# Designs tried in a protein design chat: VH-VL binders against f1miw6. Part 38

Target 1, 251 residues: f1miw6
Amino acid sequence: MPHFAKPLLRNIITRNLFNSIKKKQCLQYLQTLRTLQYDGFTTVYFGETDIPESLVTGEDFSDGYYMPTPTWCVVHAGGSQGWVPWKYRMFLRDELCIKQEDNLFFEFCDVVKKAYGKCAIVVKERRRQDATRPKEGKETEAQAHVPSVVNLTSVTCCPEVAKSYGHKLLTLPSPYNYLNPLDSAWSSLKWFIINNRKEFCLQSVDGVYSYQYILFSDLISKGIERINLSKWRTITTKVRRWENYYLGKLS
Key: E = the ipSAE of ESMFold2; O = the ipSAE of OpenDDE; V2 = 0.75 times the mean of E and O plus 0.25 times the DockQ between their complexes.

## First folded at step 9 (VH-VL; framework fv_acasunlimab_arm2)

Design r8 (at its last look DockQ between E and O 0.03; V2 from the best seeds 0.00; counts 0 for: pae O 9.1 > 2, placed apart)
Fold by OpenDDE, look of step 9:
Structure r8 (fold): chain C 251 residues (1-251), chain A 119 residues (1-119), chain B 110 residues (1-110)
Amino acid sequence: as target 1 above (251 residues)
Amino acid sequence: EVQLVESGGGLVQPGRSLRLSCTASGFTFSDYWMSWVRQAPGKGLEWVGYIYSGGSTYYAASVKGRFTISRDDSKSIAYLQMNSLKTEDTAVYYCARLSYDTDAYFDLWGQGTLVTVSS
Amino acid sequence: DIVMTQSPSSLSASVGDRVTITCQASQDISYYLAWYQQKPGKAPKRLIYDASNLETGVPSRFSASGSGTDYTFTISSLQPEDIATYYCQQYDSLPYSGLTFGGGTKVEIK
């Protein structure tokens, strides 16, 4: 009688295995990152954050009518040197207009090369929604699958493109997103927006989406500028502490 | 009381081996990285090596292949095994704790133990 | 390993004088620098961490700054109790690089 290991045990085993794999990935990421840093690569975190319009308007959608408010995607980069001297990009997430700007990552790679030289570009792993079913496939040796391409919502990050500029593209494993200092930066930005939105009376004047965009852009710009080098230093130092903790624990 | 206490220092001839011990108390030893730092008489501080919580080690080039750091978490002791000792290894050897929760800071030091390598 | 070049190796100053010590790294260490004070016959004591943060309980006359490869430690008004050797220490490249110290600066009172 094949002992049907209770579904609960399967879940625990799967969770444990998953946790083990993710820990290994984290360690590999950290080791690679440190190696690159030692080799003189400047670490740059490249990422995006979503800013729903409701964050600016303060509309309490408590009443269950989830009217999908337009969501803006902000793309930028930063590190121990502060914000990258690259103009951040804003994209409106419309079901219809996810224009992936294919050239944006090229532009970014060129700018950081000029500013810092060779860079370790760190991007967050996108949660593949669909990977529900672990296909029972073969124990292929966890070769550090340098993902061939990391797709952000608005930007495609290609390792080969990075390499062509002398950079290295690294993917931060999803469970360890807090090792990305951009998350803290984005939180700060959102906090700034929330606290300064009152001054930003998005008067829905009937026809002028253009004015709202300008005001919104200004708010974002001011929020980004508020995160100065000192703040970045604090954020990156915190991340470094966590990195060291995990290197010590997992090595 | 949180403290580190080094022991095992002394006079030894070149080519011989010596083992130093660092006994920790007052904290969860297994959570911390441990390091050895030495200081030759009248000279500056020289990092020797460290051991991670997980047991991985890294050494200065000057001692690599000759020195080994280990730890016994059950006893809260870190060790420095020194083989093929040279006169240049004469120094006060400090055991130091590396903070894991903040950064690679030496936040706790022992009083040091003197190792003299002389013919 | 990252090399830390500390200057000067020794200095003598009067009580109340401003003292400045410099440390240069062989590569960018991204503010991962600490400063230690070592009194004769004692273990080193950390005064500064992360290039400019003063350790708790350290007098405000101690300060530090720097970025990239170049760092400075300052005593604004030298006191008799400040007679010691001072060391910079980098911790940037763990685990693939060692924790390296500067050569030290002996501070004496004239």
Scores: ipSAE 0.439, ipTM 0.779, lowest interface PAE 1.7, mean pLDDT 85
Fold by ESMFold2, look of step 9:
Structure r8 (fold): chain C 251 residues (1-251), chain A 119 residues (1-119), chain B 110 residues (1-110)
Amino acid sequence: as target 1 above (251 residues)
Amino acid sequence: EVQLVESGGGLVQPGRSLRLSCTASGFTFSDYWMSWVRQAPGKGLEWVGYIYSGGSTYYAASVKGRFTISRDDSKSIAYLQMNSLKTEDTAVYYCARLSYDTDAYFDLWGQGTLVTVSS
Amino acid sequence: DIVMTQSPSSLSASVGDRVTITCQASQDISYYLAWYQQKPGKAPKRLIYDASNLETGVPSRFSASGSGTDYTFTISSLQPEDIATYYCQQYDSLPYSGLTFGGGTKVEIK
């Protein structure tokens, strides 16, 4: 009989770790998400992860004090239906190739609309504009209705773009990262990379950067394919049990 | 000895009230959502309502406003208060536990108690 | 509420036959569906949860599959003790979806 979580320990951690404002935000998020699901929206988690190049190669680039390894950003989406049938994107975070890609979110919204119909697109909250303001305990928080653009480092997620395709864009509150199944998918991908990087060798490929990119792309592609529908359902079931736990305790 | 035992069923006239009890044993009652499910004679199962571990209640449209679910965690008892009873409320009433408070399928059932609403 | 349409309402089959029961949801319920067996005069018993997961101690002749709106339940080789009524039940978008059952399928042996 698998024990998902010890209820008493989880209750104590929730009360001792998170403030009442964040608990209210979590409950509001869950209520909105479940209302959208009841209204027939397919839930899709959209996000990014960083993969340092040293993770792919082992430790070959860490010998020089001045020579840090570059980091790649992978952007993808998935849910209880598996990975979205959308070609994931990779961006180099090194100073050589840092950019925001225009229209990527438009393309994504079109793809998920065609695949699933109307979607509830969930993106993690980023802590950027609140660093200098009070975060708890007072009424000095902005009460005005200000629409926000959810910004990944590499992609701008505009609620109006999602709405134009019939989707709804949701922001997952920052402290509740275990309610994001995409984080578990990213961890599984990184684990696959660690365990399989030695098996991705290329015979006689010209151009050092070209064959390294092909090796890297193939490894990432295989790792994503390894996270199949069964794995996605295991991950989303665990997240749903956390969601029900908080709905049951906070309602 | 994990079990649920319903009680309080019987014959009542339309328009009257009846209270059912569900006594739980062998598990930590306060950690679980509890639900009532009914079955009219010769008919299928019909969900009536459930109560979260935190106390919030939710009901099927057919009984909302007439039925009330409550719980007493100190006694490990769930209740179903049925008001304004109608002949179509005639059924065997089951008490059921939802699988931990994180899942919403029924993993433990009582044996049921018959409620007959007839003039 | 989400409507679960279960078919057939009854069936009769021989020992050893393969039996298939279907449920269709009025909207996408992902895979949040359970199957129950109810013998006459007894409370229901869960056989399958999350559309395809077999409950511990349930014989391997029982199986189920499905996603979205369409779900199936199969007994690969019907046994005399499988005479019962079978129900599907969704638990999709709580609390708003409710916990709706299908109409049931009465399974008898010829």
Scores: ipSAE 0.517, ipTM 0.783, lowest interface PAE 2.5, mean pLDDT 81
ESMFold2 (binder alone), look of step 9: mean pLDDT 89; pTM 0.891
ESMFold2, look of step 11: ipSAE 0.443; ipTM 0.747
ESMFold2 (binder alone), look of step 11: mean pLDDT 89; pTM 0.889
OpenDDE, look of step 11: ipSAE 0.012; ipTM 0.497

## First folded at step 11 (VH-VL; framework fv_acasunlimab_arm2)

Design u1 (at its last look DockQ between E and O 0.01; V2 from the best seeds 0.00; counts 0 for: pae O 9.8 > 2, placed apart)
Fold by OpenDDE, look of step 11:
Structure u1 (fold): chain C 251 residues (1-251), chain A 119 residues (1-119), chain B 110 residues (1-110)
Amino acid sequence: as target 1 above (251 residues)
Amino acid sequence: EVQLVESGGGLVQPGRSLRLSCTASGFTFSDYWMSWVRQAPGKGLEWVGYIYSGGSTYYAASVKGRFTISRDDSKSIAYLQMNSLKTEDTAVYYCARLSYDTDAYFDLWGQGTLVTVSS
Amino acid sequence: DIVMTQSPSSLSASVGDRVTITCQASQDISYYLAWYQQKPGKAPKRLIYDASNLETGVPSRFSASGSGTDYTFTISSLQPEDIATYYCQQYDTLPYSGLTFGGGTKVEIK
């Protein structure tokens, strides 16, 4: 009687396999990162965060009228040395195709080269939504497919471009996004926006701030600069502790 | 050279008004917040207020409602309009640049201008 | 407003002495603290930012540390050119509150 391994076991096995693969990817990432650091590469985290208008205005859309509010995408980079001395970029995500600025990553790579020399540029892995069900086929050795290109919403990060400037592009596995200090920085920025938006607003009605009366550029700029070097050091130190933990646990 | 230069200080009677100017040079003025800090004779530093790059302002409680900070980015000048002056407003007034970059605030100071409020 | 209590208000020390100034905030200011040097008749000059970072061009004899509410500024070896009043300044409350300075510490040479 072929014991029909209950579908639950398949899900557990697939979850375990997935977890195993992701753990391996994490270990590979961490090992590579450490190697580069020992080789004198400066680690910089490059990424983006979304700032919806509602975050700035304080509008509570809980009453179901999902009016698509404009969302801004902020792109910047930082690390143990603080924010990269590069001007952050803001892109409006509207129904209009966000024109990927093809040259932005070049500019960034050039700036960090000038500022730090050779860099390990860390970016988040985008969840490929379209990964259809892996067909049951062959345990192809999860060769860490260094993605040929890492696409941010507004910027394409190309490993070859990074390489041309003497940098290394690293992709942080998605389950381990908390190992990116930039996420903490973004959280701090968002917190700042929420708590300080009134001071950047010329007019408010019933606790809601009209977007047109908000000095948005000043708000974002101030929020970014609020994350000072000491804060960055704290965040990166915490991340480093976690990295060490995982290196120990996964090795 | 990156510098701030205050002007407009002098002797004024209580209840009168005075306008100070801070002229900036050597940097993109519009990218920075500007602040005023004052120091009474023989006393410590007291923050007066600041103006954002976009023009929003914030003031110390001691001067709120009486003082107004403004800026003319085309001229690279920040202003401090002081109304209803009191004897306690007697001080050297400094303009200072608030850092726009990753550094802390007040990275550039003027030499100050003396305002004396006396009957 | 955050109150910055600076101590001592004045001190006199010999050339080569270690000088220590403290600043206590009325609340946790999360390292958003700067130290300024003001020489007589001059504008303040920032020496330290973010509680412990030395400004570019500032001599290494100057240092600072601290966290939470308690911060310390140190001159490891006092020099004649260090005669000045020193101020701590918090900027944690930006942008919705004022910047506040400590009361200052006058440093003199015996």
Scores: ipSAE 0.005, ipTM 0.487, lowest interface PAE 9.8, mean pLDDT 83
Fold by ESMFold2, look of step 11:
Structure u1 (fold): chain C 251 residues (1-251), chain A 119 residues (1-119), chain B 110 residues (1-110)
Amino acid sequence: as target 1 above (251 residues)
Amino acid sequence: EVQLVESGGGLVQPGRSLRLSCTASGFTFSDYWMSWVRQAPGKGLEWVGYIYSGGSTYYAASVKGRFTISRDDSKSIAYLQMNSLKTEDTAVYYCARLSYDTDAYFDLWGQGTLVTVSS
Amino acid sequence: DIVMTQSPSSLSASVGDRVTITCQASQDISYYLAWYQQKPGKAPKRLIYDASNLETGVPSRFSASGSGTDYTFTISSLQPEDIATYYCQQYDTLPYSGLTFGGGTKVEIK
């Protein structure tokens, strides 16, 4: 296992070798990605994370009759050039079940084209893509299907839109989520929120029940800014080392 | 002690073949990518090719189709089979270890073995 | 293959001088570049990786920087033991980029 991986992560990966289908998908993904990179495509990772409001407020689920905490979805993108110069988006999770923001991917493709030229846009495979849609039928074949579009829970990513801007949309296979530097960026953001939420708290006065008002958008903005270009290059270099490791083992 | 030792160099006529060996010791050979790098007398370094730990090989354009890299992990030996040798293949040939499962820079070198293609 | 253009091909400097060597890549290699020192009759030794990271045990007078296509290697105060040929080497987009070296820079003491 790679010497740069944390001990617990190395143990998990070593114990759970991937099956032949997922190994093939990983190798195909890596070969495609590296071909595009060699051909001058800039790699950008596009994705989302969930931030429950309880993470910001510190509210505990121990009280009876406590309503479920609202969850915010943050959508952003980055790579070895840092965060894409694109205004990240925040959505309330409940509204995501009702609405999808299809034009966001169009806007994103335009922004990265202007910033970097042609891009390899990487999105994670969504394991539960059919959970929110009507069943198309039963499957009796191998589990290697790739949907015609890639849906985040909040955004539809259309390959044809990417192609119209000269980009290529890639799906990162789900068992290989550690090949996604956005996951490390999201973890850093959540760590920042936990350790800095007290700085941004305001107390509201609503009679008997006291509410903490937290400048949520300011916290998120500052957390994103903490992940600067140097941090992004560290994160993407670690991912590249994992990519090289699997290219070397699987090829 | 961690080291690489090349052998098999010598004088050979154009159009002939020669096989170089690189014997590794002091580390787990099967975990590493291995590479060959050559240096013509008085000239700079030229990458020849490398072999992944999984066995796939990649070559410089100048040797592709003529040279073959292989490895025997049970013996901790890397090989360079050189066919259809040309006078421009005259060089000291180094075997080198690439960084363990990271980026492909060279972190251990052998002493080199001279191959002379002449006459 | 990515072509690495290294300058100068040779230089001569006095002990204590600042020495600067450059490499230019034929395409963007991000920062995936290493620097090697080779003394006569010996195999090369790696001094720097990922454009700017100094190997453990390498004297602090060695440094490097760069990104994209342009890279610089510096010896802040040349010492007699620094007489060698120095090479850059890219390892950008594997497996397709190859592992190409610059032409080398021979450093001598006047």
Scores: ipSAE 0.443, ipTM 0.760, lowest interface PAE 3.1, mean pLDDT 80
ESMFold2 (binder alone), look of step 11: mean pLDDT 89; pTM 0.891

Design u2 (at its last fold request DockQ between E and O 0.73; V2 from the best seeds 0.63)
Fold by ESMFold2, fold request of step 13:
Structure u2 (fold): chain C 251 residues (1-251), chain A 119 residues (1-119), chain B 110 residues (1-110)
Amino acid sequence: as target 1 above (251 residues)
Amino acid sequence: EVQLVESGGGLVQPGRSLRLSCTASGFTFSDYWMSWVRQAPGKGLEWVGYIYSGGSTYYAASVKGRFTISRDDSKSIAYLQMNSLKTEDTAVYYCARLSYPTDAYFDLWGQGTLVTVSS
Amino acid sequence: DIVMTQSPSSLSASVGDRVTITCQASQDISYYLAWYQQKPGKAPKRLIYDASNLETGVPSRFSASGSGTDYTFTISSLQPEDIATYYCQQYDSLPYSGLTFGGGTKVEIK
């Protein structure tokens, strides 16, 4: 009987502390963001999305078999001023190209400095391990736990690079992903792909992947272009309503 | 009837204190941010401060440290405590509701209560 | 506090004239700005929010535009009932920006 109570009590205490920590992190994020805005920093959301080739082709790879499918990664940035005037980047997440680009974030920081001046650059937090579940074994592995860099899957976002351009790098806490207007922009892009892919699809000739890249580039370029300043302001207004809600309730 | 009614205004000597009340009716008071705005006779509107639904307060530089905003959600009343009053605090004081959660612009105003600070 | 500089402080125009009022913010406020109309002895009435969006029931002769630091409010054809004082108000980086008003523009008929 007593052994049932001990694990449950520890789980409840740990879970309540974790939820309290996440709420505090959200409030700290919002307060920092609004302080930077007040200090004249332009807010820019930097991120990536995955576009599997099946989304573009519309093909349904039937159940019960193992089959590799190429996935394209798009890296871009935007905010209440629209897309950053920076050429978005596309990467293939196949065995041929799995290496992060070292200088991409450096170039990005330079471009936004020239376009907007000092920026508050917001990136999404990667998914975090559930702190309420203790790890079994390997308690003493020497892994650095000091987050000196923020990593997307394709791009390393170094706070010191941002600081060298006068920017501030902020991490959006994971449970609050609806505070990221870039996610809504990505959803709009994917909707555009689904509804317009047939107009950008040409018949494949043999196994040439370079031809498919050209189709993806045109389709993605048009989809990004369709998300204009007016749509960005609609998206950022919805995010601001959520931000105001949490500021009001948490403080 | 959605309404805000201010009370507690009057004549007061410089250096003294005065407390204004704002009684709300016709809406769920605890959900809204509330604000005080003043208007000196013949002059423009001046924001005084606001209070979040969660209770945190923020003030204009001209009154920070002297004025305190509070709320009693059970009674649907907002308060403005004015300490160390100066002659330049003479104004009609409006209680106002902000359009939260949409944003912080004013969508409901009271009739105002006159505060005169003179010796 | 963010300072809002509103011009002109007063103006006179004839019925049917186009009237333009400007506000300049001391820093970039994106587009978080509202315009109010206040008639003598009355509380203010919001006409426009988020720089350019008309409130429900506001006549189409009222319009506004702007972003960043510079904002413009226009009455395309002045009517006798438009005699009032007009104010801009920012609500930018809450809670730190405050909710500051411009100095007001008194509009009269010649």
Scores: ipSAE 0.595, ipTM 0.820, lowest interface PAE 1.9, mean pLDDT 82
Fold by OpenDDE, look of step 11:
Structure u2 (fold): chain C 251 residues (1-251), chain A 119 residues (1-119), chain B 110 residues (1-110)
Amino acid sequence: as target 1 above (251 residues)
Amino acid sequence: EVQLVESGGGLVQPGRSLRLSCTASGFTFSDYWMSWVRQAPGKGLEWVGYIYSGGSTYYAASVKGRFTISRDDSKSIAYLQMNSLKTEDTAVYYCARLSYPTDAYFDLWGQGTLVTVSS
Amino acid sequence: DIVMTQSPSSLSASVGDRVTITCQASQDISYYLAWYQQKPGKAPKRLIYDASNLETGVPSRFSASGSGTDYTFTISSLQPEDIATYYCQQYDSLPYSGLTFGGGTKVEIK
């Protein structure tokens, strides 16, 4: 039985959720999500995960030479119904060209419309690293500025695009990213990669797997496939429990 | 022992009020959502309402505006205040705990208390 | 509110028979469904949660399955102690849809 790595969910929750603003944002997100569910929207979580080459090769760069290893970005979606019947995408992140595929979100919206009808599409908010110094100024009413666009690393998610297909785009507040079941799915995928990379490697030298000899696409595909409907149900049920916890606590 | 005990049921005339109490023991009461479910004689189960750990309440349409659920965590008691009672409110009223930490199943039930609304 | 249609309302079967009860939701409830047993004059007892998970201590002759809108509860071999009314219950889309029960199925032995 593949030991699902206990999602480190316990450690993430202990972070000082003491910010009243963050709590309010969480409550608003949850209320909106539940409203949409009540209105018959199917909840779909759309997101990405980074897979460093070192994760695949098993190279331990602990000896201080941080050679920037190539990183792959995997984009997919899932929910209570399992993986969305959409082909996952994989992008190589190089320092130079994050080619955003402008049409990928359109394609995705069309596929989920056909599969599920109207959907609540949930995406994670990217931590804006560059938020410079909050200027001390005016308590502007935190109108929940629905960001006009949510940028993933490889995909731009536009609320208007989602709307054109009858969907609603929701942004999960960053402090509550663990309410996205994709994180558990990605953890499972990464676990699978680490534990099975040897089987997908044609050649190994001194215990290090050469990336050139790794059937990487097959490794990722099989890893994704291992997250079956039963596993998705387990993951989503856990998330649902946390959602209810926060609804109960913050309401 | 983990248990719920309802009290306060009885015979009441239409239009009158009655307050039910549910005393909890054997668990951390404040951590749980509490709910009331009723069952008319020979009929099925009907959810009445529930109260969050944070104190927010939600009610079935059939009782909304007439019934109020509250809780005293210091005493480990949940209450159902029933106002403007109708004959159709005649039922066994169960206090139930919703499953911890956050599932909305009924994992613990009291034995129920009978409320009869009759002229 | 989400409506749960349970069928049949009553059934009579012999000891050892397979009993099947169905519950249909008015919308997709994403397997957030429980089954309860209520014996005469007693409070209900949860047997199944999350559509298919057997509660601890419940006999293995009880099972359930389902997805989307359609759910099934099964007693593989009916026993005399199984005389009860059975209820399905959903909690999808809280708090807006509330908690709702099916109409119940009375199970009797011939």
Scores: ipSAE 0.669, ipTM 0.857, lowest interface PAE 1.1, mean pLDDT 87
ESMFold2, look of step 11: ipSAE 0.478; ipTM 0.755
ESMFold2 (binder alone), look of step 11: mean pLDDT 90; pTM 0.903
ESMFold2, look of step 12: ipSAE 0.526; ipTM 0.791
ESMFold2 (binder alone), look of step 12: mean pLDDT 90; pTM 0.907
OpenDDE, look of step 12: ipSAE 0.000; ipTM 0.498
ESMFold2, fold request of step 13: ipSAE 0.416, 0.404; ipTM 0.745, 0.732
ESMFold2 (binder alone), fold request of step 13: mean pLDDT 89, 89, 89; pTM 0.895, 0.898, 0.902
OpenDDE, fold request of step 13: ipSAE 0.308, 0.611, 0.597; ipTM 0.711, 0.837, 0.832

